# Ledger of designs, part 71: VH-VL binders against q0aze0

Target 1, 268 residues: q0aze0
Amino acid sequence: MKIILVNNRFKENTEKKAQEIAGQLSALNVEVIIDNGLDEPYAGTVDFIMVLGGDGTMLRAARRYGQRAIPVLGVNMGTVGFLSNIEINELAEYLPLILREEYSLEARMMLEVAVFQQQSLLTRVFCLNELLLRSNSPRMLSFALEISGQKLEPYRGDGLIVSTTTGSTAYSLSAGGPIADPQLDAFIVTPVASHIINKRPLVVSPEREISLHLLEEREAIIGIDGQIKMDFGAENRVLIKRAPHPLLMVNLKAKPFFTSIDRSLQRQ

## First folded at step 23 (VH-VL)

Design SC1
Fold by ESMFold2, last read:
Structure SC1 (fold): chain C 268 residues (1-268), chain A 122 residues (1-122), chain B 113 residues (1-113)
Amino acid sequence: as target 1 above (268 residues)
Amino acid sequence: QVQLVQSGAEVKKPGASVKVSCKGSGYTFTNYWMYWVRQAPGQGLEWIGVINPDSGGTKYNQKFKDRATMTVDKSISTAYMELSRLRSDDTAVYYCARGREHETYLGYFDLWGQGTLVTVSS
Amino acid sequence: DIVMTQSPDSLAVSLGERATINCKSSQSVLYEYDNKNYLTWYQQKPGQPPKLLIYWASYRESGVPDRFSGSGSGTDFTLTISSLQAEDVAVYHCQQYYSTPLTFGQGTKLEIK
């Protein structure tokens, strides 16, 4: 069995724990690849991904590995969020179940974000929480939103968030979007400080394609999962679709989403 | 071993073009953005542009947009930068560099080629 | 375009003493959503390409000695060498990657006094 162990190079407590866990797994003849975020993603075949840390580390793991249909387990190391399943002190208890593949999987929709320069594709990036379009100057943006070729009235404001249901508790929430059940597949489109009073958040079918471009020359940025940043100008367009594969999150311990919302948001 | 190896020094006349190559080895070529940066003698570093080897997509510093052309040949893990209509102030060492950030071109460089001196003189 | 200005252009420091190099950006390079400063330091020795020292303003690259540190936020950044060694003689560059065009400071030449 081969496992990727994902940690965060910037948080030294996860680095130490990653080494300890790698040693324990190696003693059980489990091959371990450590991914601390600095090197390229591991390209070889693996059976399981274990993420040590909070939601931020899970976001990076999802972007790197979420399209490979590999089970991903979030292991909390002190900061309770929405994406961990077990605590680090419970790992020894659950490890036999992991090795025997005795767990269930919960699918979480991801976004595929294609960024264009003029008519040419620059890059594709995957996203677990959200894409943010926002102004990078004191001036507001004028931009177009299209949903499966349907052109909505132009937006004016600070920007727009296109979120998954998993991302509904992240920046979309702060901008006035709804909390969504992460078991649903949907886009949540949330305006940021819109000047158009009738621009309310939209919940959109995952089969739709969402396109964004500026209507005026302005300095803007796009952000992905609050971690990836790109310039966005009048020469750019972004196309957002449901990613080909969901993130497959491992469930070993029941975590009732609705009864835990207040606790998770307080610690976020 | 992870490395970027560039083509050798070039001497050109004003008005000519130069094409510098950069071969990446020891890593997955298409996973990393490739940058071109130059340094005139005794001067600082100047970013020319970036190419995504996977898509072929490019962004250029506007200063070079009409004269620089970046391409890639994935089959041999090699990037190219061609600079046309050369003038004497294009004399510089031209570097390729690899970005650490996979998901964006807004990044910093963890690996540099050895540099290619291009001299433009009559 | 974000202009990067280093200070001083050149300095001489005695072996074992502290060297300080400053870099100022014309606008903030702090991204509020990740709380990171998009600022990097390179070391460049004669006849060699630059070498990565510090990324995200304050994180040391693997293999870089502990005497190198980066600090600052927003528009003002500092590279510090706590105890200068002979092998630290080089030109040091800062670079922002907050927006394109990617830009560098003009460089700071560090020598032994």
Scores: ipSAE 0.864, ipTM 0.923, lowest interface PAE 0.6, mean pLDDT 92
Fold by ESMFold2, last read:
Structure SC1 (fold): chain C 268 residues (1-268), chain A 122 residues (1-122), chain B 113 residues (1-113)
Amino acid sequence: as target 1 above (268 residues)
Amino acid sequence: QVQLVQSGAEVKKPGASVKVSCKGSGYTFTNYWMYWVRQAPGQGLEWIGVINPDSGGTKYNQKFKDRATMTVDKSISTAYMELSRLRSDDTAVYYCARGREHETYLGYFDLWGQGTLVTVSS
Amino acid sequence: DIVMTQSPDSLAVSLGERATINCKSSQSVLYEYDNKNYLTWYQQKPGQPPKLLIYWASYRESGVPDRFSGSGSGTDFTLTISSLQAEDVAVYHCQQYYSTPLTFGQGTKLEIK
């Protein structure tokens, strides 16, 4: 059995814990790959991914590995978030179940984001929470949103968020979007500081394709999961679809979403 | 070992073209953005552009938009930069460099080729 | 375009003394959503390509001695060599990667006094 331990290089306690856990697993004849975020993603076959840290570390793991249909377990190391399943002090208790593959999986929809330069694909990235389009200057944006070829009235404002239901509790919430049940598959489209009064958040079928482009020459930015940044200008277009595969989140410990919302948001 | 190895020095006349190669080894070539940067004698570093070796997608510094062409051959893990209509002020060392950030071209370089001196004189 | 301005253009520092190199950007390179400064420092010795020293303004690359440190935020950044060694004679460059075109400072030549 081979697993990946994902940690955050910039948090020393996660590095030390990853080494400790790797030693424990090696003693059980389990091959361990440590991914601290600086080297390329591991390309070989693995059976399981363990994420040591908070929601930010899970976001990186999801982008790196979420399309590979590998179970991913979030292990909380202090601050309660939305994406962790067990606490670090519970890992020894649950480790036998992990090794015997005695757990359930929860599928979480991801976004596939294609960024174009002129008519050519520049890059494709995956996203667990959201894509943000926003102004990179004091000037507001004028931009077009198309949903499966249907052109909405132009937007004016600071930008737009296209979120998964998992991302509904992230930046989309701060911009006025609804909290969504993460078991739903949907896009949530939330305007950011819109100057158009009747632009409300939209909940959109996961089978739709969402396209964004600027209507005027302005400096803008695409942000992905609050962690990946790109330029966005008049020569660019972005196409957003449901990713081919969901993130497969391991469920070892019951974690009721609705009864824990307030506690989780207080820690974010 | 992980390395970038560039083609050898070139001497060209004004109006000619040059094509510099950069072979990556010891890592997954398509996982890293590839950059081209030059340094004229006694001057600083100047970014030419970036290519995504997986998609072939490119972004260029507008200064070079009409003269530079970046390509890749994934099968041999090799990137190319061609500069046409050479001038004497194109005399420089041309570097390829690998970006550490995988998911964006807005990044910094953790690996550089040895450089290729291109001299343009008549 | 984001203009990167280094100062001084050159300096001479005695062995074992502190060297300080400044880099200013024409606009902020701090991204509020990840709270990171998109700034990097390179060291370049004669006849060699640049070598990565500091990334995200303040994080040392593996193998870089502890005497090198980076600081600053937004538009003003500093590379500090706490105790200059003979092998530190080089040209030092800052680079922003907040937006394209990616741009470098003009370089700072560091010599032993």
Scores: ipSAE 0.860, ipTM 0.920, lowest interface PAE 0.6, mean pLDDT 92
Fold by ESMFold2, fold request of step 26:
Structure SC1 (fold): chain C 268 residues (1-268), chain A 122 residues (1-122), chain B 113 residues (1-113)
Amino acid sequence: as target 1 above (268 residues)
Amino acid sequence: QVQLVQSGAEVKKPGASVKVSCKGSGYTFTNYWMYWVRQAPGQGLEWIGVINPDSGGTKYNQKFKDRATMTVDKSISTAYMELSRLRSDDTAVYYCARGREHETYLGYFDLWGQGTLVTVSS
Amino acid sequence: DIVMTQSPDSLAVSLGERATINCKSSQSVLYEYDNKNYLTWYQQKPGQPPKLLIYWASYRESGVPDRFSGSGSGTDFTLTISSLQAEDVAVYHCQQYYSTPLTFGQGTKLEIK
């Protein structure tokens, strides 16, 4: 069995803990690849991914590996969020089940984000929580939103969030979007400080394509999962679709979303 | 051995073009943004542009947009930068560099080519 | 465009002493959503390409000696060499990557007094 062990080298002692766990797994004849975020993603065949850390480390793992349809387990290292399943002190208890592949999977929708410079593709990036379009100056943006070729009335404000249901408890919530059941597949489109009174959050079928571009020259930014940043100007557009594969999250321990939601939000 | 190896020095007349090559080895060429940066003699560093070797997509410093052309040949892990309508003030060392950030061109460079001196003189 | 201004242009420091190089950006390079400063430092020796020292303002690249450190936030950044060694004679550049065009400071030449 071959696993990827994902950690965040910027958090104290997570690299040391990752080495300790890798040693324990190697003693059980499990091949371990450590991904601390510096090197390119591991390209070889892998059976399982273990993420050591909070929601931010899971977001990076999802972007790197989510399209490969590999089971991903979130292991909390101290700050409880929405994407961990077990605590680090429980790992030894659950390890036999992991090794025997005795667990269930929960599918989480991801976004595929294509960024264009004029007519040419600049890059594609995957996203678990959200794409943010926002102004990079004190000036408001005027921008166009198209949903499957249907042009909505122009937006004017600070920006827009296009979120998955998983991302509904992240920035979308702060901007006034609804909390969504993460088992649903949908886009949640949430305006940021809109000056147009009839621009409400939209819940959109995952089969739609969402397109964004500016209607006038302004400095803007697109942000992905709060971790990836790009310039966005009048020469750019972005196309957002449901990614080909969901993130396959491992479920070893019961995680009642609705009964724990207030505690999780206060911690984040 | 992870490295970027550039083509050799060139001497050109004003009005000509130059094409500098940069071959990447020891890593997955298409996973990293490739940048071009120049340094005139005794001067600082100046960013020319960036290319995504996977998509071929480019973003240029506006100063160079109508004279610089960046391309890649994935099959031989090689990037190219062509600068046309050369002037004497284009005399510089031209570097290719690799960005550490995979998902964005807003990044910093963990690997640099050895540099290619381009001299433009009458 | 974000202008990067280094000070001083040149600096002479005795062996074993502390060297300090400043870099100021014309606008903040701190991104509020990841709380990171999009600022890096390079070392460039004569006839060589630049070499990465510090990224995200304060993180030391692997293989860079512990005497190098970066600090600062927003618009004001500092590279510190705690105990100067002979091999540290070089030009040092800061670079922002908050927005395109990517821009560099003019460079600071460090030499032994």
Scores: ipSAE 0.869, ipTM 0.925, lowest interface PAE 0.6, mean pLDDT 92

Design SC1
Fold by ESMFold2, look of step 23:
Structure SC1 (fold): chain C 268 residues (1-268), chain A 122 residues (1-122), chain B 113 residues (1-113)
Amino acid sequence: as target 1 above (268 residues)
Amino acid sequence: QVQLVQSGAEVKKPGASVKVSCKGSGYTFTNYWMYWVRQAPGQGLEWIGVINPDSGGTKYNQKFKDRATMTVDKSISTAYMELSRLRSDDTAVYYCARGREHETYLGYFDLWGQGTLVTVSS
Amino acid sequence: DIVMTQSPDSLAVSLGERATINCKSSQSVLYEYDNKNYLTWYQQKPGQPPKLLIYWASYRESGVPDRFSGSGSGTDFTLTISSLQAEDVAVYHCQQYYSTPLTFGQGTKLEIK
């Protein structure tokens, strides 16, 4: 059995713990690949991914490996969020179940984000939580939102969030979007404005294609999962679709999403 | 060995073009953004542009947009930068560089080529 | 364009003493959403390409000696060499990657006094 062990190199406690766990797994004849986020994603075949850390480390793991249909387990190391399943001190207890594949999987929709420069594809990235379009100046943006070719009245404001249901508890929530059951597949489109809101949040079928572009020259940014940043100007367009594969999250321990909402948000 | 190896020095006259090559080895060429940066003698560093070797998509410093062309041949893990309508102030060492950040072109460089001196003189 | 200004342009420091190089950006390079400073330091020895020293303003690249450290936030950044060694003679560059065009400071030449 081959496992990727994902940690965050910028957090010393996760780096040391990753080495410790790798040793424990190796003693059980499990081959371990450590991914601390600095090198390119491991390209070889693996059976399982274990993420040591909080929601941020899971977001990176999802972007790197989520399209490969590999089970991903979130292991919490002190900061409880929405994406961990077990605590680090419980790992030894659950490890036999992991090795025997005695767990269920929960599918989480991801976004595929295509960024264009003029008419040419610049890059594609995947996203577990959200794409953010926002102004990079004190001035409001004027921008167009199209849903499956249907052009809505122009938006004016600080920006827009296109979120998955998993991302409904992240920036979308702060901007006034609904909390959504992460088992649903949907886009949540949430306007971002300080005092001006010309549109209500929309919940949109995952089969739709969402397009964004600016209607006037302004400095803007697109952000992905709060971790990936790109310039966005009048020459750019972004196209958002449901990603080909969901993230397959491992469920070893009951995680009552609805009863844990307040606790998880307080620790954010 | 992970490395970027560039083509050799060139001497050009004003008005000509130059094409510099950069071969990446020891890593997955299409997983990393490739950047071009130049340094005039005794001067600082100047970013020319970036190319995504996977998509072929490019983003240029506006200063160079009408004269620089970046391309990639994925089959040989090689990037190219062509600068046209050369002027004497284009005399510089031209570097290719690899970005650490995989998912964005807003990044910093963990690997540099050895540099290619381009001299533009009459 | 974000202008990066280094100071001083040239610096002479005795062996074993502390060297300090400053870099100032014309606008903040702190992205509030990830709380990271999009600022990197490079070392460039004569006849060589730049080499990565510090990324995200304060994280040391693997293999870089502990005497190198980066600090600062927003618009004001500092590279510190706590005890200068002979092999540290080089030009040091800061670079922002908050927005395109990617821009560098003009460089600081560090010499032994």
Scores: ipSAE 0.864, ipTM 0.922, lowest interface PAE 0.6, mean pLDDT 91
Fold by ESMFold2, fold request of step 26:
Structure SC1 (fold): chain C 268 residues (1-268), chain A 122 residues (1-122), chain B 113 residues (1-113)
Amino acid sequence: as target 1 above (268 residues)
Amino acid sequence: QVQLVQSGAEVKKPGASVKVSCKGSGYTFTNYWMYWVRQAPGQGLEWIGVINPDSGGTKYNQKFKDRATMTVDKSISTAYMELSRLRSDDTAVYYCARGREHETYLGYFDLWGQGTLVTVSS
Amino acid sequence: DIVMTQSPDSLAVSLGERATINCKSSQSVLYEYDNKNYLTWYQQKPGQPPKLLIYWASYRESGVPDRFSGSGSGTDFTLTISSLQAEDVAVYHCQQYYSTPLTFGQGTKLEIK
């Protein structure tokens, strides 16, 4: 069995714990690849991914490995977020179940984000939480939103968030979007500081395609999962689709979403 | 070993074009953005542009947009930068560089080619 | 375009003494959503390509000696060499990657006094 341990190179306690866990797994004849974010994603076949840390580390793991349909377990090493399943001090208890593959999987929708330069594909990136389009100057943006070819009235404001239901509790929430049940598949489209009074958040079928482009020449940025940044200008367009594969999150311990919303949001 | 190896020095006349090659080895060529940067004699570094070797997509410094063309041949892990309508102030060492960040072209360079001197003189 | 200005243009420092090189950007290179400064330092010796020293303003690249450190945030950044060695004679460049065009400081030539 081959496992990737994902940690955050900027958090020393996760690095030391990752080495400790790798040693324990190696003693059980499990091959371990450590991914601290510096090197390219591991290209070989693996059976399981263990994420040591908080939601931010899970976001990177999802972008790197989410399209491979590999089980991903979030292991909390401190303050509980929305994407961890077990605590680090519980890992020894659950290891036998992990090795025997005695767990369930929860599918979480991901976004596929295609960025175009002058009608040519520049890059494609995957996303677990959200894409943010935001002004990169004191000036407001004027931009177009299309949903499966249907052109909405132009937007004017600071930007727009296109999130998954998993991302509904992240930046979308701060911008006035609804909290969504992560079991649902949907896009949540949330304006950021819109000057158009009737631009409400939209909940959109995951089968739709969402397209964004600027209507005036302005400096803007695209943010992905709050971690990936790109320029966005009048020569750019972004196309957002449901990703081909969801993130497969391992469920070893039941975590009731609705009864824990307030506690989880206080930690975010 | 992980390296970028560039084509040799070139001497060109004003108005000509030059095409510099950069072969990447020891890593997955399509996983990393490839950048072109030049350095005129006694001058600082100047970014020309970036190419995504997977998609072929490019972004150029606007200063070079009308004269520079970046391409890749991923079957041989090689990037190219062609600069046309050369003038004497294009005399520089031209570098290819690999970006550490995989998911964006807004990045920094952990690997550089050895440089290719292009001299433009009449 | 983000203009990067280094100071001084050249610097002479005695062996074993502290060298300090400054880099100022014309606008902030701090991205609030990841709380990172999009700023890197390179070392370039004569006839060689630049070599990565510091990324995200303050993180030392693997294999770079501990005497090199980076600090600063927003628009003001500093590269410090705590105890200058003979092999540190080079030109040092800062680079921002907050937005395109990617831009470099003009360089600071460091010499032994």
Scores: ipSAE 0.869, ipTM 0.924, lowest interface PAE 0.6, mean pLDDT 92
Fold by ESMFold2, last read:
Structure SC1 (fold): chain C 268 residues (1-268), chain A 122 residues (1-122), chain B 113 residues (1-113)
Amino acid sequence: as target 1 above (268 residues)
Amino acid sequence: QVQLVQSGAEVKKPGASVKVSCKGSGYTFTNYWMYWVRQAPGQGLEWIGVINPDSGGTKYNQKFKDRATMTVDKSISTAYMELSRLRSDDTAVYYCARGREHETYLGYFDLWGQGTLVTVSS
Amino acid sequence: DIVMTQSPDSLAVSLGERATINCKSSQSVLYEYDNKNYLTWYQQKPGQPPKLLIYWASYRESGVPDRFSGSGSGTDFTLTISSLQAEDVAVYHCQQYYSTPLTFGQGTKLEIK
C-alpha cells in the first residue's frame, strides 16, 4: 500500500508529527509520500491520502488530488473544522481499518474553474469551497453572470461567490448565503455587497455552467478556496462547472454535521 | 537535478529579432508557470511575461505585448521567448524563471536560468 | 502598476555587523483572504542570476542562513542581515507578486565597509 501524507509546515506545525506517522506506517510496510505543500503534487499511483491538519490543509489536498478518485481522510490536529473525520490521538485506533480498507466514502462536489485571457485558456484550477470574484479597489464592479447561456440582469457591487455546498459554511455564509448539506450537489451563487436589491443568493443545479466577465474596465481579483489569487480584468472570463470527480472523503467515525455546526463555525 | 538551461549569448542589429530558449529538467515541466525577466546592464529586473506550459496561455507585461512572443514545446520541456523589432535599449541579460506557486501566475521564482546576454548594436 | 522602491541604493557594513534594507510598495501587497504579504527578496551576486532568500515577506527559503530575515506588512518591508559575512556581498532585490505586472525594486548593493 502506498499513501500520501499531506501536511502544512506553515500552519499547525505538523512536520514532526508527519515524520512520526510516516515512520509508523513504514514499519507496517506502507510506502509513504510526504506532501508538505512546497513541492509539486505526487504524480504516481497511490491508494490513500491522509491529511494532517485543519480545513485549509484539506483544501490544498483536494485541489491537488481530488480529481484522482483516491480516498482522502482528514485527521484533525487542533481546532474543530468541517473536513476532518478523526482526531490525531485516535489514529492508532483506526489504522487497522485504514489498512484493510474498511471504511465508507462520502462524495463532495468540486468546481472546475477555467480562466480565460481574451479567448485563450490561461489556466484551469479545481476548487472544493468557492470561487470569489471581488473588486480590487474601493470602486464597485459591474459584471455579467450567465447560467447555461442564460444572461441574468447585470450585477453591481463588490463581487460574487460561486461555492459548492461544502463551501456554504465558508465565505458564502459570511456574504449571506445559506448553510447547505454538504452531501447535496449544487452551486450556491451569493452576491457580495450588491447594490441591486433583487440579487438574492441562488441555488443552482450542478449540471449548469456558470460564466463571469466584467462589463466595465475595472481591477478585480479571483480567489479560489481563499488560498489562490489571480488578477481579473475586462480581458478575462471565467467558466465554472462541476468538476469531473468529487472529492472522496473517508468516513471512519461518525461526525454529525448538523449538531456540530455552531462549534465548527466558531472555530473558523 | 532541477535546473533551467538557456541558449547562448546573441548579438543583433536594431530591427532584428531574437529567440531565447529555456530547457527545464528534473521536474514536471507542465506543472509550473514559466516567466521571462530581463536585466539591462547596471539596472534592475524587469518582468516580460509568463506562460502556462500546460495550456500555452500567456500574460505579458504591457510594455512588451506587441513585441514579445512566448511559446513552449512540451515534448522537449523547452520554453521560448522571442523579442522582435530590437532596439539598442533591449540590450540585457534575459532570464527564464520557474514560479513556485503551482496554481497561479502571481508568484515568486525559486529557480532561475543562467541568463542569456542579448546585445543590440549597430 | 505597483512600484517597488528600495532604500538605500548602496550600503556599506562592517563584517559581523547588521545590515538593513528597506522596500516600499506603492500599494498594499497584503491579501486579506489569506493574510499573506505577496513580497519576496532575492540575492544576486555578480554575473549570476538572482537567488530566492525570503518569500511571503518573512519565510526563509531552505538553505538560506539564519542571519537573513524578512519583516514588514502592507507597504513597508525590511530585509535584515545580522552578523554580516563576506559572502553576503551582493545586490538585493525585492519583488511583489500581488498583481501583474510583477515588479521589482531597483536593487540595493551591499558591500563590506
Scores: ipSAE 0.864, ipTM 0.921, lowest interface PAE 0.6, mean pLDDT 91

